# VHH binders against WD repeat domain-containing protein 83 (wdr83), part 12

Target 1, 315 residues: WD repeat domain-containing protein 83 (wdr83), of Danio rerio (Zebrafish) (Brachydanio rerio) (q6dh44)
Amino acid sequence: MAFPQPRPQAPQLPQHLWRTVDCQQGAVRAVRFNADGNYLLTCGSDKSLKLWSVSRGTLLKTYSGHGYEVLDADGSYDNSQLCSCSSDKTVILWDVASGQVTRKLRGHAGKVNCVQFNEEATVMLSGSIDGTVRCWDTRSRRMEPIQILDESQDGISSLKVSEHELLTGSVDGRVRRYDLRMGQLQVDYIGSPITCVCFSRDGQCTLSSSLDSTVRLLDKSTGEMLGEYSGHVNKGYKLDCCLTDKDTHVLSCSEDGHVYYWDLVEGSLTLKLPVGKAVVQSLSFHPTEPRLLTSMEGRVQVWGAEPEDAAENES

## First folded at step 21 (VHH)

Design j_d (from z_if with S109D)
Fold by ESMFold2 at other seeds, fold request of step 22:
Structure j_d (fold): chain B 315 residues (1-315), chain A 123 residues (1-123)
Amino acid sequence: as target 1 above (315 residues)
Amino acid sequence: QVQLVETGGGLVQPGGSLRLSCTASGFIFRTYWMNWVRQAPGKGLEWLSGISSGGTYTYYADSVKGRFTISRDNAKNTLYLQMNSLQPDDTAVYFCARLPDEWEMFSGDFDYWGQGTQVTVSS
């Protein structure tokens, strides 16, 4: 007696090159999916921010207004606004559709390394080599920050916002988690300059990368180290790390031209993805699908879990 | 106008110690990573050590690790190099240098340099 066979499951890790985009922005310092994963942002050493369609691979808009390299960017959940930060010490709020600068916010004493909206896009949070995180109101004409967080003993390299929590990484070797509603601060000491931080998808863990070429997974509530991942090279660049869309693997950029994948639980290397022969500077993982963006020099590449032809046929 | 001025060089016997200073002006010192570099007679430039903007992270060339200590005082806009167990091979002009991009730590692309201070290790 024969029963219908289920369709084979698709591979879950992005390892197949779908497209390469020559951004024409000089070095691409950061690449970011928007909240729904349909668009991507590229931050150029040529001072430009660009918005692209992921599915079409086409340039949609160029945002000009920074005086030096663009170092990070984020899109609001409703796709109406962008924020960006730069070596010019400013944070810019943009209207997506018009391309207009809504606000150009000054106050940081040095380069601004990271920026993100809160979930409601009512504030922008920025982190700088000056050791401060600054909170900026998106809705008012106020040019001053509404809050300055100065607990860090050295520069801020990375920040992420999830619900009412702010996670920051600093050159002082500490990952800090702020509960913005209750005014609480938790500090986890890693001991090496932090290059990137993020939350796990389930919100129970934090992930950090540091200049000792090690990525670490910590329990958010206790600070216990749950995993430690190495073998890649991170000695002198601000390299990104992340978790896959289902929290099964840990990823890191590397100075050797690869993206490394480790099994989250086993800690073993599962894939060493050859991106190219230069530093892989930035990566971004799709919010809901096994799709990865990488930047290396002036190019961005889009990677999928299966060859693009096979993925299209499954639609 | 960016200026970096090194002081503290001189003649010292083998096994001795010196402390170099570099006074910074014309920029916001506490927002830049800083470095020491030397040039021995007839040799090229040799990077020695770097320090982060807040002073919490230091890193060293293998040739000086354990003997030299980099530090900074951001309130005084001053960078330091403590040099212990000096040997004749340490004879050089020592420069402080400003790193323009902290996330390309080993590029060697320093944008501003001091005039240098001479250190001579000899009996």
Scores: ipSAE 0.870, ipTM 0.938, lowest interface PAE 0.5, mean pLDDT 92
Fold by ESMFold2 at other seeds, fold request of step 22:
Structure j_d (fold): chain B 315 residues (1-315), chain A 123 residues (1-123)
Amino acid sequence: as target 1 above (315 residues)
Amino acid sequence: QVQLVETGGGLVQPGGSLRLSCTASGFIFRTYWMNWVRQAPGKGLEWLSGISSGGTYTYYADSVKGRFTISRDNAKNTLYLQMNSLQPDDTAVYFCARLPDEWEMFSGDFDYWGQGTQVTVSS
């Protein structure tokens, strides 16, 4: 005799509002999950960086030390360190528990738009309107960058690090991928200022958003365009894009107050999530769960795939 | 201190051309997006064109697309506007303007301006 086959589960997308956080930081320029997705970081135009509990929506710590707006931040894999970057031209390394500035790194000639640790948190990488990417040693007292990448012909808007690869996006309309092990550089020409880049979860694709209101998915090894997603508005802001936790959908912020979801394979619009009536500036997708963070003006919202009470009842 | 100085204005006949220059000092020019704005007699400010810090991205108001070209020379700290096919309604004072936040491109919030240079298109 045969047993019945289990029915496959349909994918669920974050579309149910769980929480609204009024951050009291002026405009929130970036919102980021930490590595395990239990905490979130908010980057304020009031010069502050804040750390919050995702599940409780409570403020855990405020990090003060930047002289102007905080534009991006990242947490180390072990939750012991934070890095941040600012319009004050600096990158700061913070001790999470004490709130102390470990290092305040100078050298960029202009605003620093993006910052991230490598996977081991042995270095920080930063990208600036000055057209350089700079690599900083987290374990040394030296204040000079250990490497400067200056191939870009215009400002750096976004960067991501995965294993030995560095992905950068530039106003010059190019997405660059550095293989630091081999000393190799691959360049994909998009033709419009890049606002955000990321890797797919399986590491085989790159995703980029640009000021032509288009998000593009490329095969990492060949440069072939696999998908092109539009209908949102991205004309004058540095807006985030990402992929869902299982690479099923492409997301983008939009100047029209929505987050757009497209089916990655078919390219069709699946969901137009109404966040509010202002620019949705930033988003972050949970590393393993269907959970989304959005920022709009001074507010961060947490979105889940089910109403929060239903998710709690299943625990 | 931050200073922007426009030159190159003057009188030109309809259909003619002019090239405006804006020399920058007191800041790191190559790390700012720059713009041209004009004010015609008795009218408000009209944004014309912008250029990214590295010069690789340019954008224009519909009224000047195809006739005006923005460019920059970061080694000389100079912004340019090449104006072709000028008509009498291009008569205005032309200003060089610095954009403090490149990721709010159309905010209109320029933090420093030049004194302007007069362009007059007349037969």
Scores: ipSAE 0.874, ipTM 0.939, lowest interface PAE 0.5, mean pLDDT 92
Fold by ESMFold2 at other seeds, fold request of step 22:
Structure j_d (fold): chain B 315 residues (1-315), chain A 123 residues (1-123)
Amino acid sequence: as target 1 above (315 residues)
Amino acid sequence: QVQLVETGGGLVQPGGSLRLSCTASGFIFRTYWMNWVRQAPGKGLEWLSGISSGGTYTYYADSVKGRFTISRDNAKNTLYLQMNSLQPDDTAVYFCARLPDEWEMFSGDFDYWGQGTQVTVSS
């Protein structure tokens, strides 16, 4: 039996199930790679945050301290700290190695939907149903935010930090970009509640998903719509979207149990990945490899571009 | 502790209008999505409409779209339902309901309800 040679120049897309992570956390609201992609975080409706080895699929540590569901989390670049946010209205800063709470930050008036470190992990940024983004100093013992951004007219669903820029998505149908050095703000009006935002890997575009079942790619500097991707279902859930590690494809979760892949330039559907029979709520793409995390109810799965045990030509 | 109190129900002629109010207390109203649900005599619950925490997003069941308008005043902790072109099959008890998870909009799992207000559409 001969093995065919791989197709030349075809992009590698994660479509093969490598493993299912047995997290036992109830519904998993968010899955996240750490910065180098060697670890993953799972945010449980059982109030737990868990850290796992991606390669071994084994649990490394459980972080308990939230009073309600954990909704999002992020790891610092040096892997020394985690941050998380919850329906309990708090943001927690954790020491990774000890599992101890370094800081439990109160001040949001409602559920905190999203949280992320800046690159240096000198601040945490959090977004809430209360319509504010709050900036928290990680190095000070102050319990007050160092900045509150309250431009949004409705809840904050998603945020991402790239260098000195902050991108936020709101139920008010707007994607906002803040220059944190100069305090400048740019606003792009989408017109439907935003569920997820992210930057392209080259930093020149923004991507947003919204409750009109549409993902949109915009030029960051001008706000011009460069791509519009549909065919999936996003009507009532906070679904994640992202770009592949090389900016070749746009991905979105879907309420129909699939992850959709579109060619970024052509806008055509490339792959409709069957994850399961329920809402695929969260995804995370590996920073440098064609590897994808998904969560569907309580099931967390790792996907790769080839079957994990696939054979290659033997010479 | 959490309380939702509906007012504004009553008897109205077919084709008429009513405005329902729901006053909220015991929680931070502006941080929850809110909904209206009704129960007609001898029938189950029927979801009608929802509104986001900031009021910028509204959504409706097909049965009431174009006739009913949901709104809120966060300074007064009050949810409203303007009902126009009422017909006899709109006769029901109308409930104000709080949605605990805005990102499961159609779960039907409301955690707190008002006592309801009776709306009767009759000639």
Scores: ipSAE 0.873, ipTM 0.937, lowest interface PAE 0.5, mean pLDDT 92
Fold by ESMFold2, fold request of step 22:
Structure j_d (fold): chain B 315 residues (1-315), chain A 123 residues (1-123)
Amino acid sequence: as target 1 above (315 residues)
Amino acid sequence: QVQLVETGGGLVQPGGSLRLSCTASGFIFRTYWMNWVRQAPGKGLEWLSGISSGGTYTYYADSVKGRFTISRDNAKNTLYLQMNSLQPDDTAVYFCARLPDEWEMFSGDFDYWGQGTQVTVSS
């Protein structure tokens, strides 16, 4: 006999507060899940990078070495390394376990806004107000970049790496996608300073946020605009956007203290999540679970799809 | 040492035009967003306009939109303000100012200022 088919369920969206962490780092400029979603990174205006347990909300380690604000960070796939970037114009590669600086990479002429490992953690990519993206070898003793991308007419605000593709966002209002396997560059003109870019989980679309208070979803191969999401406020801050773990919804931070959720296909507002009374600066979505991190001022909050005690009562 | 030096102020008739310049030294000019701010006699500071580090993005206070144009020449380390259709209420000391955090565009927390240049609009 056939098994019953589950009744379709509404998408599970993180909307229930699980934890609040006072990071004691001044303003938290960026919050990031690590690759497996068990840890989180906080980038402090006090020049510190901190690693936390997501489930416990407890501080595991503080990384000190930047001379000014930490603006972004990423963890390697194997949890052995971190990278970070700063207003001090450097990129740092850290050994997670020892807390030691493995490399402190100089060369950018101004603040470094974004940093990420490639999937194999053989390379770090960084983007700066100087208009360049720089590629750094993590394995060699060389301290010079192995590649400099300088097509941008203005500062780089965001970058993301997926397989052999690099996606960048610039204040010049352009989203650029470098396809290194084909030796090609695709440019999509948005027309307003880009604050954040990302790939869809299925790899078929790109998402961008910009200072015209609009998030846009584009077909990666054609550049066709598939969706346009507005109603939030993004006029003067570098705010994050993302897609949910199953590509069902588009999210954006907002200057009005909310995280906005839109249905990806319909474009309709699904949820306006009240985070607080200040700018929601950064967000990160869990790789595989409906769980969200937000930062606002000096605090980070963890959000789940159901109240935490309801999950315990079901076990 | 960071220096910002405004020039180009002076006396102009109502309806006239004036171009202000701000020459920058002591820092990498092309990696900072720059702004113009003014102070009328007996009044507080009024932010007027800003421009991104590469010059591709400009933004203005409502009071000057359509009349003022901000620009920059990164090769000359110079910021400009073209002011058209000037009226007596535009009489002020005009300052150029460096924005330390481009991603708090409207914070008003400029870290370096010029000495200012006087603009006087009168018959």
Scores: ipSAE 0.878, ipTM 0.940, lowest interface PAE 0.5, mean pLDDT 92

Design j_d (from z_if with S109D)
Fold by ESMFold2, fold request of step 22:
Structure j_d (fold): chain B 315 residues (1-315), chain A 123 residues (1-123)
Amino acid sequence: as target 1 above (315 residues)
Amino acid sequence: QVQLVETGGGLVQPGGSLRLSCTASGFIFRTYWMNWVRQAPGKGLEWLSGISSGGTYTYYADSVKGRFTISRDNAKNTLYLQMNSLQPDDTAVYFCARLPDEWEMFSGDFDYWGQGTQVTVSS
């Protein structure tokens, strides 16, 4: 740009607590930033989905309509719609502003563990303990999925969408990457039940966490394992993992009450962030800033790279 | 209504083998993780083994690892436990149990149980 400052050293990692939010939703099964990082979603065991302002820490709206626990949610990139999935076997499409259910989609034979919009929010993708991924048209009143993917030998635990690619993780120990336009499928065998998958920010790698307490980074094009990260505890919970906003570090939740950070390239533990004394079940990293959400029991915490007053004074 | 019915128990000599079956009805069996639990005379419940909904992941208590094998046949709505090298301490009522939340694998919070089948290894 127009001001030639020296490039800074690697930015500090989110380790300063900015806010604690008691969500009053029972257990918070998932916490998610929206696409611009200004809002967050919480998925409650009390059957509610809630939308919050990240900067103010205040509740903006509660979405009620699921018959059982809400397990995952996503916001459309234009902030006009939400989708959510539940133990009630449904996927719901919500209008953000009105709070109305626009669609309640049935068809999965069991709990729906994960849900995400594609970038344009023209479809929703959902993954279930029934071993299927289902694709739903957001724009029509059609009740049937437009596509069903049934290659998995066991339940689907996690999915992520990037452009024309779908990444899924299964209890069968496999990470699957679908090219949805060409109908091609690549399979990476991990060998332990997958709990979370994601793409790297540059789109060249995939990351997976599994019940062998190991997070793995693979080269997307070759399938080569580029990194293997352990030391945390993941033995019986569906824990989240992710990459930082600039792909410098790998993060994982842990059953020991910490979030673990590893240097992506060197594989060394950089930070063991004490979140609390219970399972840290979910996390979400801000799309462009060093800011982290964590959930533990019924509480969500927001973490920044600097104390909040210092960060807010930078304009 | 949900039903779980165990069969295959009986009297066996030390060192012997038994195969237990649990037939499920009243729910979509292939979408639940299933478990075996036992209760020895005068004792509390002891979790033994679990299996994922698709059958691709199995896990065991240390006390039975290597001797017991859990399996399932989703086409027959049936859960199995193969028990080898049985000893008198394995004498118990054996139950199959349904796990409502697969992502709290070790909570012990099973929502439906069978009536149990008695296994007796000679006293």
Scores: ipSAE 0.875, ipTM 0.938, lowest interface PAE 0.5, mean pLDDT 92
Fold by ESMFold2, fold request of step 22:
Structure j_d (fold): chain B 315 residues (1-315), chain A 123 residues (1-123)
Amino acid sequence: as target 1 above (315 residues)
Amino acid sequence: QVQLVETGGGLVQPGGSLRLSCTASGFIFRTYWMNWVRQAPGKGLEWLSGISSGGTYTYYADSVKGRFTISRDNAKNTLYLQMNSLQPDDTAVYFCARLPDEWEMFSGDFDYWGQGTQVTVSS
């Protein structure tokens, strides 16, 4: 006898508060999972970068070396290195275990808004209000960038690297996708300052948020608009957007203190998650599980798909 | 070392036009968003307009939208405000201001200001 197919279940969405962490870093400008999702990074207006255990909610290490606010950070795939960027115009490469600055890279003419390793952690990519993306070799002691991308007509707000592609968002209203091996460039014009970009998990789509309070999903290969998500407030802040771990929903921070969830395919609002009464500045979605980080003012919250008591009993 | 100097103010009749300039020095002008703010006699500060570091994005207070145009020339380190259809309630000292946090566009947190230029609209 054949087994009946399991009934499809509604996608699990992080909507239950598990933890609140008072980071003691002033405003937390960005919150990020590390590559495996077991740790999180917090970028403080007090100039500090902190590493925390997600499961325990405990501080593991503080990284000090930036001269002003830390605006973004990323962890390498093997958890051995961190990179960070700051209003001090620098990018720092850190050794995770020792907490020491491996290199402090200068060259940007203004605030550095975004930074990420490539997948192999052989380079760091940074984007600045100066309109450039700079590529830095992590392996050599060279202090100059190995490549400068200057196609943008205004500041770079966000970047993401996937395989051999670089996705950037600019205040000039354009999302740019570079093929880093072939030197090719595709430009998608959105028409409003871009605040955040990312790839879908399956690599077939790009997502962007912009100051017209709209998040847009585009087909990566054709550039066609696949979805448009609104109802949130994004008028004057660099707010994060993302997709869930299984690409079922689109998420956005909002200036009204909520994180908005939309069904990716239908475009309908699924959940308006109340985080607090201030701007939700940053979010990060777990790479493989329905778990969300949010930052609002100086606090980070961890959200799960079920109440923590139930999750603990089942894990 | 940061210096912002406004010029171009004066007396105009209602319906007239003026173009204000703000010359910047002591910082890398092209990496800052810039703004115009005014103060009418006996009143508080009123934000008017802002422009992104590359000049590709402009935004305006409702009171001046359609009448005022902000622009910049990064090669000359100069910010401009073209003011058309001026009315008596546009009478004010006009300041250029530097925005330190471009991602808090409406916070009103300007870190450097010019000395201002007087605009008087009167028949």
Scores: ipSAE 0.877, ipTM 0.939, lowest interface PAE 0.5, mean pLDDT 92

